# Miniprotein binders against q53ft3, part 75

Target 1, 195 residues: q53ft3
Amino acid sequence: MFGCLVAGRLVQTAAQQVAEDKFVFDLPDYESINHVVVFMLGTIPFPEGMGGSVYFSYPDSNGMPVWQLLGFVTNGKPSAIFKISGLKSGEGSQHPFGAMNIVRTPSVAQIGISVELLDSMAQQTPVGNAAVSSVDSFTQFTQKMLDNFYNFASSFAVSQAQMTPSPSEMFIPANVVLKWYENFQRRLAQNPLFW
Short names: E, the ipSAE of ESMFold2; O, the ipSAE of OpenDDE; V2, 0.75 times the mean of E and O plus 0.25 times the DockQ between their complexes.

## First folded at step 9 (miniprotein)

Design va10 (at its last look DockQ between E and O 0.04; V2 from the best seeds 0.00; counts 0 for: pae E 14.5 > 1.5, placed apart)
Fold by OpenDDE base, look of step 9:
Structure va10 (fold): chain B 195 residues (1-195), chain A 97 residues (1-97)
Amino acid sequence: as target 1 above (195 residues)
Amino acid sequence: SDRERLIISAKMAARWLRLALELARQGNTEEAKRAIEFAIRLLRRIEELATTPEEEEIVEQAIEAAQEALQLLEQGKPDEVEEILQEAIELLEELIQ
């Protein structure tokens, strides 16, 4: 249902379902993470009138989890980017993940998604620093993400002559990926908030 | 155009479903599931692009079929997904015509 993406890392598409309405991603080495993208996979929409509250959890000095509301994802807004680097010293907020003693190493943070009523979500206030406040920061992050993806995808590029017949696989021409990349960059430059 | 996007998505979804079918036949259940998931994503896009009740109905049926196939794979019943996936593919082909 959900994916989690950190720049420079592989996408996570397998959330741990910790409750009927709660999903968790582990973020190893969270101290090096500035931004995280949370997105719907598009396989299962939220039920009507529901969305996802996105929380970030990191261990405090005592190793206890500190949860903070980052923001929201909905069917209408199926992805969001959050800045987490400035939250590492923040105060905890009320969260739906309770005393889930998720045994984690001190270097591992978590992204939690709680499926909630939209009306309830509207009453919640995300932490102020979680919103990508600067267009510049957003643009930089997005560019890094794009570059990472392009580099990753291009690393698998082979000429047709080098291809091994594999009828059980689908292939995308590299030029398609490049064109997509260029178009996306152009749109991003024109309006960083186009999506 | 929206119609062109719909057709492109439908073609891609059908290809993913065909791949899923083959993967399921090979016993590669996990990859088959992934392929179906990609197809469902595209089906959702088609649903958004649909402009007629007929298109909406076809897409809905295809989504249901794909979801059923996914469920069957999760249940460890790959042998039962072939007919369902084929149905979904045919539905998509109808959209493409």
Scores: ipSAE 0.000, ipTM 0.171, lowest interface PAE 13.2, mean pLDDT 81
Fold by ESMFold2, look of step 9:
Structure va10 (fold): chain B 195 residues (1-195), chain A 97 residues (1-97)
Amino acid sequence: as target 1 above (195 residues)
Amino acid sequence: SDRERLIISAKMAARWLRLALELARQGNTEEAKRAIEFAIRLLRRIEELATTPEEEEIVEQAIEAAQEALQLLEQGKPDEVEEILQEAIELLEELIQ
């Protein structure tokens, strides 16, 4: 139902479902993470009248989870980028995950998504400065998708000595894919709206 | 060769158009427009790589479909871009063989 993307990492698309209406992504080495993108995969929309409240959790010095509301995703706003760099020592807030029995390590945080009524979500107040503009979200999502493509495609790389001749099959030298990736990334960084 | 580069670019353009289709279905019109613009830039590179009249015709039709989808999004009609984006994707699949 949901995806979670961190800069420089592969996208996560297999949330741990901890309840009928609650989903969790693990974020290992969370202290190196400044932003996270949460988005709908598009395969399973929210039921009508419902949406997702998005929370960030990190373990405190005693290993206890500290949950903070980041914001929301809905069928009408299916992706958002959240800044978490300033939230790694903040106070917890009211949250729906308190009954969950989740095993933690000191270096693993979580993104929690709770499916709730839109009317109930309208009464909630996110932690300030967590949300980032949609232009930044699109750019970061696009860059992570490009990273994922390069990493996936490069896993099929072979040396010239390993190539099997096949007239009906075509191959791409790995350096061509890398050059394309580098050029595209450079152009996007120079002007995120160059299209 | 130019044919191999054409195939890779066509596969990438198709992925951008599929992303645009998903974004449009979700009401993310501005993101869908940007994805289509990325695809059009790849399509113009494919146009430079095309070596047969058939390849050139298919790419031109794909560009026209993508541009029409962009215009429909500009008019606030995301419901109507689905068939046009699907047509562009099918044209790219034809290039790939």
Scores: ipSAE 0.000, ipTM 0.102, lowest interface PAE 14.5, mean pLDDT 72
ESMFold2 (binder alone), look of step 9: mean pLDDT 86; pTM 0.867

Design va11 (at its last look DockQ between E and O 0.01; V2 from the best seeds 0.00; counts 0 for: pae E 3.0 > 1.5, placed apart)
Fold by OpenDDE base, look of step 9:
Structure va11 (fold): chain B 195 residues (1-195), chain A 97 residues (1-97)
Amino acid sequence: as target 1 above (195 residues)
Amino acid sequence: SDRERLIIRARMAARWLRLALELARQGNTEEAKRAIEFAIRLLRRIEELATTPEEEEIVEQAIEAAQEALQLLEQGKPDEVEEILQEAIELLEELIQ
């Protein structure tokens, strides 16, 4: 029903079912993991009116298991990316996995998926910054790329008085680059996926 | 309550020590050490929660046992760790009763 993916590792498609409505993936060497992708395999959908609450579990500094709600997957949103690297010092929240005596090594974290009513899920608040918006990330990346290019190009800007004759070279006015930049930003703001 | 907190942590410490024992048997010395370190941290918290001299003594003995086990693993003597870890586990079980 569920898959789990860490970059640079084999995909996990066999979750341990610990209850009728609960599934767990083990994440070895979790301290080296920045992001986790949780996704539905597409073989079995959620029942009508239900979805999956995705939790992350790791030992805290005292060796106590900490469970934190990362976010959700649903039939309408069958995959999600979570950033877990910044959660290592977080406080635990109430979680549906109770006293799961799953014996794990200290370096192993767990991803837990609890199948729950959508209405109940709506009342839960994921930990901040765990859910990665693909659109927001793309927009941020694009903006950084544009800024980098503009800064690079602008660093070569010279006044006409500073120009040395180079008949073999073509010159582009700086204002043309600026206009391109502004136009691109406007399009990006209107639709981050405009291409 | 403090007693409830003590019991919860004692149970968890015992689990870490049991895990350490199994890891040591498997030759996974590094993970065994990490498990013991977690147990020791919990034992320190339990020590702070202890309210009776008997509890304090039990916790102190468990810490000593866990530290000895850790040292033996550092020395590359995993075969000698089993008895010591078992003693520490038994001490924690006594504390939970």
Scores: ipSAE 0.100, ipTM 0.573, lowest interface PAE 2.9, mean pLDDT 85
Fold by ESMFold2, look of step 9:
Structure va11 (fold): chain B 195 residues (1-195), chain A 97 residues (1-97)
Amino acid sequence: as target 1 above (195 residues)
Amino acid sequence: SDRERLIIRARMAARWLRLALELARQGNTEEAKRAIEFAIRLLRRIEELATTPEEEEIVEQAIEAAQEALQLLEQGKPDEVEEILQEAIELLEELIQ
């Protein structure tokens, strides 16, 4: 239902469902991450009157999770980009994930999405400097970024008949993601609206 | 309170079932099944929180209706699921009132 993207990394589209209404993405090596994009895949929308609260979790010095509310995604705002670099030393916030006993390693953070009624979401206070973009601009950005990545990665795909023995899965060269990322970053720096 | 928590979850479950009904009408069978599964998981949570025998019975009936709708979708019978989903939704709306 959700996707999660970090610049320079492969997009994640298979959230781990950790409760009936909660989904998580793992972010390994989170200390090198400055921004994260959270978006709806478009496979299933939220029901009317519902949406998703987006949280960031990192382990503190003792490995205990510290959760912070980043913001929201809804049918009307289906994607958002969040700056998380300043949050890795910040205060925790009210969150629904503490009762889940989510296990993590010291170098892995999480993005959590809690599916809730919109009126419950209206009472929540996100950290003030996490959200970076409006839904209109970043909806277009996210769609173009995904389309660009998909088309680029697909151009390097080889069929199983054209590769060494591993016929059960389609593979692409690992550097496809890097080439796409480097090109995307250069174009974004030259023209933020190129996408 | 426990009743407030029950009502919130019942409202969420009903909204998932309304989405499932719309998806089934559109022929989006796999998505409809997923929405029903979300609703059933919420209903099982509500069942643990039920405070009266009447609430327990309504939730059980809603779960049974949702499970029957899921079975019909798995059998490739999406045209037969509308009334059963509507029954489950009405049960939850009664619980919310």
Scores: ipSAE 0.359, ipTM 0.767, lowest interface PAE 3.0, mean pLDDT 77
ESMFold2 (binder alone), look of step 9: mean pLDDT 85; pTM 0.852

Design va12 (at its last look DockQ between E and O 0.01; V2 from the best seeds 0.00; counts 0 for: pae O 4.0 > 1.5, placed apart)
Fold by OpenDDE base, look of step 9:
Structure va12 (fold): chain B 195 residues (1-195), chain A 97 residues (1-97)
Amino acid sequence: as target 1 above (195 residues)
Amino acid sequence: SDREYLIIKAKMAARWLRLALELARQGNTEEAKRAIEFAIRLLRRIEELATTPEEEEIVEQAIEAAQEALQLLEQGKPDEVEEILQEAIELLEELIQ
């Protein structure tokens, strides 16, 4: 139902369902993370009148877990980008995850998604500066992600002569990735919110 | 209340120490150290909240044990940490009762 993406890392599409209405992603080495993208996979929509409240959990300076509301995802807004780097010293808020007995290492943070009524969500106030609200910030983040992906993919590029037969694997030509990148950049330049 | 707050912190400190123990067993020394550091920070807060000599003594002993465990990990002796961490956990459990 949900995916989580950190630039330079593999996308996470398998959230741990900790309750009927609650999902959790682990974020290892969270201190190195500036932004996280939470998105719906598009396989299962929210029920009518419901959406997802997105929370971030990390240990505070004393080692106590801190949960903070980052923002929301809905059927109408199926993805969101959150800046978490500035939250690492923030105060906790009320959260629906309670005393989750989730074992994690100190360097692991969590993204929690709680499926809630839209009316209830409207009454909640996300922490300041978590949502990437500025078009400029969004554009910069997107560009960095694009560059990161392109660089990563390109690092694995091999010529036909260099390829090792692997019948179980599918391959994408590098020129396809390049074309995608160029098209995406063009679209982003024209309209940062084209998606 | 201060007592409730103390108990919450003690429980959390114990959790960090238990995690440290498991991490040490797994050979994840760096994360074990971090877990112990969190526990020590909580123990310092508990020390401030302690109201009885018995509580103060328990917390002090737990801090000493945790610090010793941290030093052993820094020295590359994870096998010697288990007993000390277990002692610290037991001390915290006593405090929570």
Scores: ipSAE 0.031, ipTM 0.471, lowest interface PAE 4.0, mean pLDDT 83
Fold by ESMFold2, look of step 9:
Structure va12 (fold): chain B 195 residues (1-195), chain A 97 residues (1-97)
Amino acid sequence: as target 1 above (195 residues)
Amino acid sequence: SDREYLIIKAKMAARWLRLALELARQGNTEEAKRAIEFAIRLLRRIEELATTPEEEEIVEQAIEAAQEALQLLEQGKPDEVEEILQEAIELLEELIQ
């Protein structure tokens, strides 16, 4: 019913169901993760009047889980990007996962989704600025990835004076990459969903 | 209290069964089965929370109805599930009061 995506990793589409109304994704090596995307797969919607509260959990120094409310997903807003980089030393929040017995390794955090009545969700307050609008978050994430690609690709540019012929090596003129980068950014700013 | 928590779970189960009914009407049989399975998991939690013979009887009947609906869908008989799903929903509404 849910998916979870971290940049540079395979999308997870098989949440572990840990209670009648609770689902979990494992995030190994969570300390290297800054953002996660949580979304509905579209296989089954929430019933009318229900939605999902999204939590982040990491083990504290004693191995105890610390859960923090990130935000929500609903039929009307079925995806969201959450920032977790500032939460790895934060205070826990009120959460419905208290009786769960999930084995974790020291570098594994979790995303938890609690399926709840919308009325129950309306009184909950997410930590900090973890949730942003799905469109704005998608645009910011995509811009960061585009900038990273351009800076990385540009680091391989060589001048003609530095080139040596190599039959095993192929080259792309740097201006082609720049042109693609500029065109893509313009189209993304006009319509974040243009593809 | 256990009663308040039971009522919350019963409301959620009823909403899953209403979704299952709509999915079955649309011919979305696999999704309807999944919605019923979610409802059954909530009903088993309600069974753990029940404290009176009336609550126990109502939840037992609701589980049996939901299981029958699931079996009918697995047998390829989606046209036959509407009455039994509505029966399960009415039992949950009685439990909620």
Scores: ipSAE 0.677, ipTM 0.888, lowest interface PAE 1.0, mean pLDDT 78
ESMFold2 (binder alone), look of step 9: mean pLDDT 86; pTM 0.867

Design va13 (at its last look DockQ between E and O 0.01; V2 from the best seeds 0.00; counts 0 for: pae E 19.1 > 1.5, placed apart)
Fold by ESMFold2, look of step 9:
Structure va13 (fold): chain B 195 residues (1-195), chain A 97 residues (1-97)
Amino acid sequence: as target 1 above (195 residues)
Amino acid sequence: SDRERLIIKAKMAARWLRIALELARQGNTEEAKRAIEFAIRLLRRIERLATTPEEEEIVEQAIEAAQEALQLLEQGKPDEVEEILQEAIELLEELIQ
């Protein structure tokens, strides 16, 4: 019903169904993950009036799972990108997943999806800065960061006539920075999570 | 905002055109061409950001001037490039204001 994508990893399309209305994906080596994409495969839609609440679970200092609400997926918005890099020490949220000892080992994080009424989902508040409202918003934020880096690096550009020799230091032609910038931008447009 | 992004890229394009002008004066035509190519790439990006007809016209004129300068360098006419590059720089300075 659902898929889960992490940059640099194989797409997971076989969620563990832990209840009629609850699905889980394992995320090994979760500390290296910054973003996760959750999406509907398109084979089985939500029942009318329902959608999916998406949670992130990580082990606390005692190895016990801590669940945080990331956001939602629905038939009308069937994919979403969630930032999880800032959540790994946050407070837990109220969650519908019981008996956490049936999930993977405490060293593995999880993405949980609970099928719920849309009215119930509207009353829930995701943890701050977890949800990316769209791929477009993530792309715009990342593009601004790339522009800022390019502008900063280019502010140090000088012509060869303006250079003072410094044989103890390395230099990079400005063309290299521009080529990198444009290549990175193309890769980001093709896959916002390629890194 | 789109205006803020436009101004940043226009300032950088103008900087690269000033670098190209100096390189052309030194007879370093290959580096001058590369600097102009950088500026054109930046200008094409801000062409998509223009929010007023006046901004669109200025950016298009700056692109045309930079492209003409590039063609003059390819034709081996570096002494004819200075005026057209100065025109492109002045256009971008109007856009920034």
Scores: ipSAE 0.000, ipTM 0.130, lowest interface PAE 19.1, mean pLDDT 73
Fold by OpenDDE base, look of step 9:
Formats: structure tokens, sequence, C-alpha cells
Structure va13 (fold): chain B 195 residues (1-195), chain A 97 residues (1-97)
């Protein structure tokens, strides 16, 4: 029903079913993991009115399991990317997995999926910044790209007094680049997917 | 309650020691050491929760056993840690009765 993917690792498609409505993936060497993808395999959908709450569990400094709600997967949103690298020092939350005697090693974290009513899921609050918004990530990337280009181009800017005769070269006024940058930013702000 | 907290931590410490035991058997020395370290941290917390001399003594003995096991693993003697870890586990089981 579920798959789990860590970049650079084999996909996991065999979750341990620990209850009728609960599934667990082991994540060895979890401290090296930045992001995890949880997705439905497409073989079995959620029952009507139900979805999956996705939790992350790791041992705290005392070896006690800390569970945190990362987010959700549903039939309408069958996959999600979660950032887990910043959660290593977070506070635990209530979780549906109880005192599961899941044997794990100290370096192994777990992804837990609990099949729950959508209405119940709506009342839960995931930990901040765990869910990666595709739109936000795209916007941030685009902004960084724009900034990089502008900085690069601007580094070649020279005053008229600094110019040396080069009849074989064409020159673009810096103001043109700036105008382009401003226009692009405005379009991006209006619609991040304007292309 | 403090007693409930003590029991929960003791059970968890015992679990980590059992994990360490199995890891040691498998030759995974580094993970075994880490498991023991978790157990020791829990044991120190239990020590602060102990209210009777008997509880304090049991916890102290468990800490000593865990530390000895850790030392043996550092020395590359995983085969010698099994008995010591088992002793520590039994001590914790006594504590939670």
Amino acid sequence: as target 1 above (195 residues)
Amino acid sequence: SDRERLIIKAKMAARWLRIALELARQGNTEEAKRAIEFAIRLLRRIERLATTPEEEEIVEQAIEAAQEALQLLEQGKPDEVEEILQEAIELLEELIQ
C-alpha cells in the first residue's frame, strides 16, 4: 500500500504492518537523511473518507522514542516529501503508535503511517517546516537562480570612464539587466508557474 | 508518578540492553555501544527517581554492569559482554517488580 524513498537508497515497498491501520518503515542511519518521500503504491487506495497520517520516530538523547507528525498522504495527494534533518532535536507529540515494542537499533528511525479519518487528520498539526511545499521550494529556487544571475551579470558592470575600446564586443547597459530582473520578479510573484 | 516514570525508564533501559546484546552477538560493536550508552543515560535518570536504598543499589549495579560491557566492547571483546548485559537486564527486571 505504501512506499518510502530516501535519496541514494533503494525504495522500500514492504512496510511492516504493526496493526490493521498502522504501517512502519525502518530508516537506517537516519542522521544522514535530509528528506524522505512517502507515497502510495497505487495498488490499494484509502477507504472513502480516510487518509494517512505520517509520523517520524527517532531516539532522543536518552534513547526514548520521539514521535512527530510530519504530514499527510491521501488519495488526492498520494505522495509527500518531508524534511526530517531539522527534527532531530524536536519535542515529541502524541502519536497513535503507542508503546510499540518495535525492535530498532539506535541509528534506526521509523516512518509510521496511521490510516485515519480525514476529519480527524484535519484537527492535527504537523511539526513546522516538515512538509516541503513544491510551490514554495520552486519559488525559492527560482529566486536564488535570479539572484545568482543578477549578481553574476552585475559583477561585469563598468562605468563609461572604465570602458576600453572593443569594437568587436557588444555591451548591455546594466539598467537593462536590472529592469529584466524586476520584471521577472514581479511575474514570479504574480504566478510562480507563469511559464 | 515518579514510580511510573521509573518503571517506564527501567523497561526502556532493559530494552536497549537487550538490543545491545543482540547487536554484540551479530558483531555490530558500534551500534551495541550506542545502545548501552542510551541505557546508561536512562539508568542515571532512574537513579534520581529511586526512593529506596534497594532501588539505588540495583540501579548502581546495573550502571556498573553496563559500563563494564561498554569497556569490553571498546576492547574488542564482544563475546564477553553477553553475561554482563544479561545481569544488568535481570537487575532492571527486579527493579520493575
Scores: ipSAE 0.025, ipTM 0.424, lowest interface PAE 4.3, mean pLDDT 84
ESMFold2 (binder alone), look of step 9: mean pLDDT 85; pTM 0.848

Design va14 (at its last look DockQ between E and O 0.01; V2 from the best seeds 0.00; counts 0 for: pae O 2.0 > 1.5, placed apart)
Fold by ESMFold2, look of step 9:
Order: sequence, then C-alpha cells, then structure tokens
Structure va14 (fold): chain B 195 residues (1-195), chain A 97 residues (1-97)
Amino acid sequence: as target 1 above (195 residues)
Amino acid sequence: SDRYMLIIKAKMAARWLRLALELARQGNTEEAKRAIEFAIRLLRRIEELATTPEEEEIVEQAIEAAQEALQLLEQGKPDEVEEILQEAIELLEELIQ
C-alpha cells in the first residue's frame, strides 16, 4: 500500500506490517539520510475518512527507540517529502508504536505509518520543518517517482512469445511507457512546475 | 480503555468493508479482496479487545461474514458479496453502540 524512497537508494515497496494498522520501513545507515519520501503505491486507496500518520524512529545511545511524528499522507495528498537530518537528536513525540518499538542495530532507523481515522489525525502536531516543499526537493522527488514508475511498469514486461491470451485486458507496448518517461523528464528539466 | 479502542477499530473495519463493497460494485475484485483482508486484521484485533460474551459473538459473526465475502470474491462471484458485506458492516455498527 505504501512506498518509501531515499535519494540514491532503491525504492522500498514492501513495508513490514507490524500491527493490523501499522506499517514500517527500515532505514539502514540513517545518519547519511537527509530526506525521505513516503507515498501511496496506488494499489489501494484509504477508505473514506481515513489516512496515514507518518513517524520517524531512531535508536538513542542506549539503543532505545525515539519516535517523532513527521506528518501525514492521505488520498488527497498521497505523497510527502520529509527532512530527517535535523531530527536525529531531538526529543520524541507521542506515538502509537508502543510495544512494537523494536530496537535494531544502532545504524538502523524506521519510518512508521499508522493508518487512522482522519478525526484522530487532525489533533496531532508534527515536528517543525519536517515537511519539505521547495522546488529543488519537488524536482528530485518527481524524478525519483518517474524512475520508480518506469521500473515498476517494466518489471511486468513480457515478450510476445511469453504472452498468453487475455481477451478481457488491454495491453500497452513497453516502448510507449519509455517514450512517455523520456518526454516527461525533458519537460520537467525545462519547467519543474509544467504540470 | 479496551472499549474505546474496540470502538475505534470497529469504525475502521467498517470503513474498510464499505470500501470493499464499492470496489466490488465497480468490478475491482482484487482491490476489494485486499480491503476485506485489512478489515479481517482489524476484526482479529477487536476479538482480542472484546471483554463480554456479546462482543465476542458479534465479532465472531463479523469475521465469518467477512471471510465468506472474501471466499466468494476468490471464486469469482462479486455479485454475491453485497448482502454479506452489509451484514458484516451492521454487526460492526452494533459493536459501536
């Protein structure tokens, strides 16, 4: 349901479900990470009236997890960029990851997503300056999302010899997706806000 | 409190089941199945939170209804799930009362 992306790393699309409504991504070598992108894969939306609260957790010097609320993802805002470089020594915030706070190696942090009712989310306050909306961050996010989409779609490609009849489905040649990808990247480089 | 958390989880499960109903009506069978699976995970948590025989019976019936709906979707019978999903939603609304 969720993806997590760090610039220069492979996208994570297989969150560990740690509770009926809680999902986590591991972030190894988190000290080198300045920004993280959390987004909905588009495989299933939230039900009406629900959304996701996004948290960042790192182990303190004693190996104890410290959780901080970064912000939210919803059907209306299905992706968000969070700055975490300034959060690695801060005080924790209220969080729903109680008994499931798992201490890992000292170099591994976590992104946690709690699926909640929107009314519950409206009373939460993220740590300041975690969300990022600058043009440079937008361009980087958009380029990574383009790469991710192309890689995702390409992973389903089959040759004509491998194709089985599926008369109820429509098919798109893989090079159409590539051409769209190349055109979009070119337009983005000319004007990051062309959309 | 356990009762407060049970009500929250029941509201969330009902919302997942209402999404599943809409997805099934649209012919989005795979997404409907995923929504029901999320609801079942919530229902199992509600089962742990239940403290009275009445709550336990209602949750058990809701789980059975949701599992039957999932089975019908697996069998390619999306037209047959509407009444069963409505039954599960009504059971959850009874828990919320």
Scores: ipSAE 0.622, ipTM 0.874, lowest interface PAE 1.3, mean pLDDT 80
Fold by OpenDDE base, look of step 9:
Structure va14 (fold): chain B 195 residues (1-195), chain A 97 residues (1-97)
Amino acid sequence: as target 1 above (195 residues)
Amino acid sequence: SDRYMLIIKAKMAARWLRLALELARQGNTEEAKRAIEFAIRLLRRIEELATTPEEEEIVEQAIEAAQEALQLLEQGKPDEVEEILQEAIELLEELIQ
């Protein structure tokens, strides 16, 4: 039903079901993690009127388990990105996972998903800085990606006088790349989700 | 209440020590050390919550045991930590009762 993704790591698609309505992913070496993506696999939707509350659990500085509400996933919003790096010293909140033995090793944290009524979820307040603003962050990421590509491509630019004959290679004029970049920027500005 | 917090922390400390023991057995020395460190930090908090000399003594003994276990792990002697960790766990269990 759920997947969990950490950049640079294999995607997790097999959550541990700890209850009928509760699922848990283990996150080894959690202190090195900045962002976590939680998403629905698309195989099983939430029942009507229900969604998932996403929690992050880790040992605090004293070794006590801390649970924090990161945000939500729903049929309408089947994926979410959470920043967890800044939460590692935060205070815990009430959570639906009770006294579950969540500590397997000191370096392992958990992502918990609780299937709950949407109305109930609306009454909950996620920790303030966990939810990545989807539109702004996406736009910023895309812009950085574009800039990175342009910089990379332009670094190979040579004048015709500098070219060494290579009949086996094709060359793209730098102006073409620039035009592409400008056009893409314009489209992105008009609609960040134009693809 | 302070007593409630003491018990909760003691239970958690014991859990960390039990985990450390298992991790040590598995050869995961680094994680075992981290677990013991958590236990020691909790024990320090428990010490602050202790209200009787008996509780203080139990906590101090548990800290000493945990520190010794940590030292043994640092020395590469994971096989020797079992008895000491078990002692610390028993001390915590006594504290909880």
Scores: ipSAE 0.238, ipTM 0.663, lowest interface PAE 2.0, mean pLDDT 86
ESMFold2 (binder alone), look of step 9: mean pLDDT 87; pTM 0.879

Design va2 (at its last look DockQ between E and O 0.01; V2 from the best seeds 0.00; counts 0 for: pae O 2.5 > 1.5, placed apart)
Fold by ESMFold2, look of step 9:
Structure va2 (fold): chain B 195 residues (1-195), chain A 97 residues (1-97)
Amino acid sequence: as target 1 above (195 residues)
Amino acid sequence: SDRRRLIIKAKMAARWLRLALELARQGNTEEAKRAIEFAIRLLRRIEELATTPEEEEIVEQAIEAAQEALQLLEQGKPDEVEEILQEAIELLEELIQ
């Protein structure tokens, strides 16, 4: 339902659902991240009267997640850019037991999306110093997502001569991915909101 | 607090089921199934929040209706889901008051 993009990294399109109405993307080594883009994949819209509150979580000095509201995504605003560099803990201590006793490391942050009624979202105030920008155009952002997916998928391509027999595995011919990519690009140019 | 949480989640579940109904009417069967799945996850949470036998029975009936609708869509029978989805929505409206 959601995607998460950091410049220079692979797009994430498989959020972990952590509750019936909450979705999470992990951001390892968040100290190298200045901006995060959160967007709707277009596979399913929000129901009428609902939307998503977008949060950023980082470990505090005690190693506990601290969630901060960044902003919102809705059917009418399906993507947003958030600046997170000003939200990071500048002097958080790393301690050896946190790395051993906690599944995630002190360098792992999270983007959380809470699906909510619009009435509930109207009473929420994002953190004041986080820079929030909409992508200049939905089309431009979506094209970057397409390029990222195509580059990722093509990195697994092998020729017929390189394949080993594996009857228990399923394979997708590379031309299917290329056809999907080309069809998606054409549809996007005609109607940016078709997906 | 639990009653307020239950009502909020019931409103959300009803919204997902109304979306599923519209998607099914449009022939968007896979999307309708996904909307019902979101609703069922909310209904399971509502079941945990329910504190009275009446609330528990209403939620159980809503879950059964939503699961039947999902099953019908999986069987390729989208024309048969409208009445059962409407039933589930009405049950959720009872929880909301």
Scores: ipSAE 0.661, ipTM 0.884, lowest interface PAE 1.1, mean pLDDT 77
Fold by OpenDDE base, look of step 9:
Structure va2 (fold): chain B 195 residues (1-195), chain A 97 residues (1-97)
Amino acid sequence: as target 1 above (195 residues)
Amino acid sequence: SDRRRLIIKAKMAARWLRLALELARQGNTEEAKRAIEFAIRLLRRIEELATTPEEEEIVEQAIEAAQEALQLLEQGKPDEVEEILQEAIELLEELIQ
């Protein structure tokens, strides 16, 4: 039903079902993980009126398990990206996984998915900044891409005095690139999804 | 209550020690060490929660045992940690009775 993805690692598609309505993924070497993607495999949808609450579990500095609600997945939102790197020092919250003696090594964290009523999920508050806004992430990526392109193109800029005759080459004025950049940024600011 | 907190921590410490034992058996020395370190930290917290001399003594002995196990692992002697870890676990079990 569920998959879990960490960048640079193999996708996990075999969650451990610890209860009828609860699934767990192990995340080895969790301290090196910044983001986790949780997604539905598309084989089995949630029952009507139900979704999945996604939790992160790790040992605190004293070795006590800490569970934190990261966010949700639903039939309408079958995947989500969570930032977990900043949560390692957070306080635990109530969680549906109880005293499950899931034996794990100290370096292993867990992603828990609890199948719950959508109405109940709406009453829960995820930990702050865990859910990555798709829009914000896209905007940031686009901005970085634009900056990278501009920097790259600008690095080839030469003055007229520095130009060597090359009849076979076409030259684009640097001002044209800058104008393009500014226009694109403006459009992006108006509507991040303008394409 | 403080007693409840003590018991919860003691149970968790015992769990870490049991895990350490298994990890040591598997040859995963580094993870075993980390597990023991967690147990020791919990034991220190338990020590703070102890209210009787008997509890304090049990916790102290458990800490010593855990530290010895950690040293043995550092020395590359995982086979020798089993008895010591078991002793520490038993001490914790006594504490939670």
Scores: ipSAE 0.181, ipTM 0.638, lowest interface PAE 2.5, mean pLDDT 86
ESMFold2 (binder alone), look of step 9: mean pLDDT 87; pTM 0.877

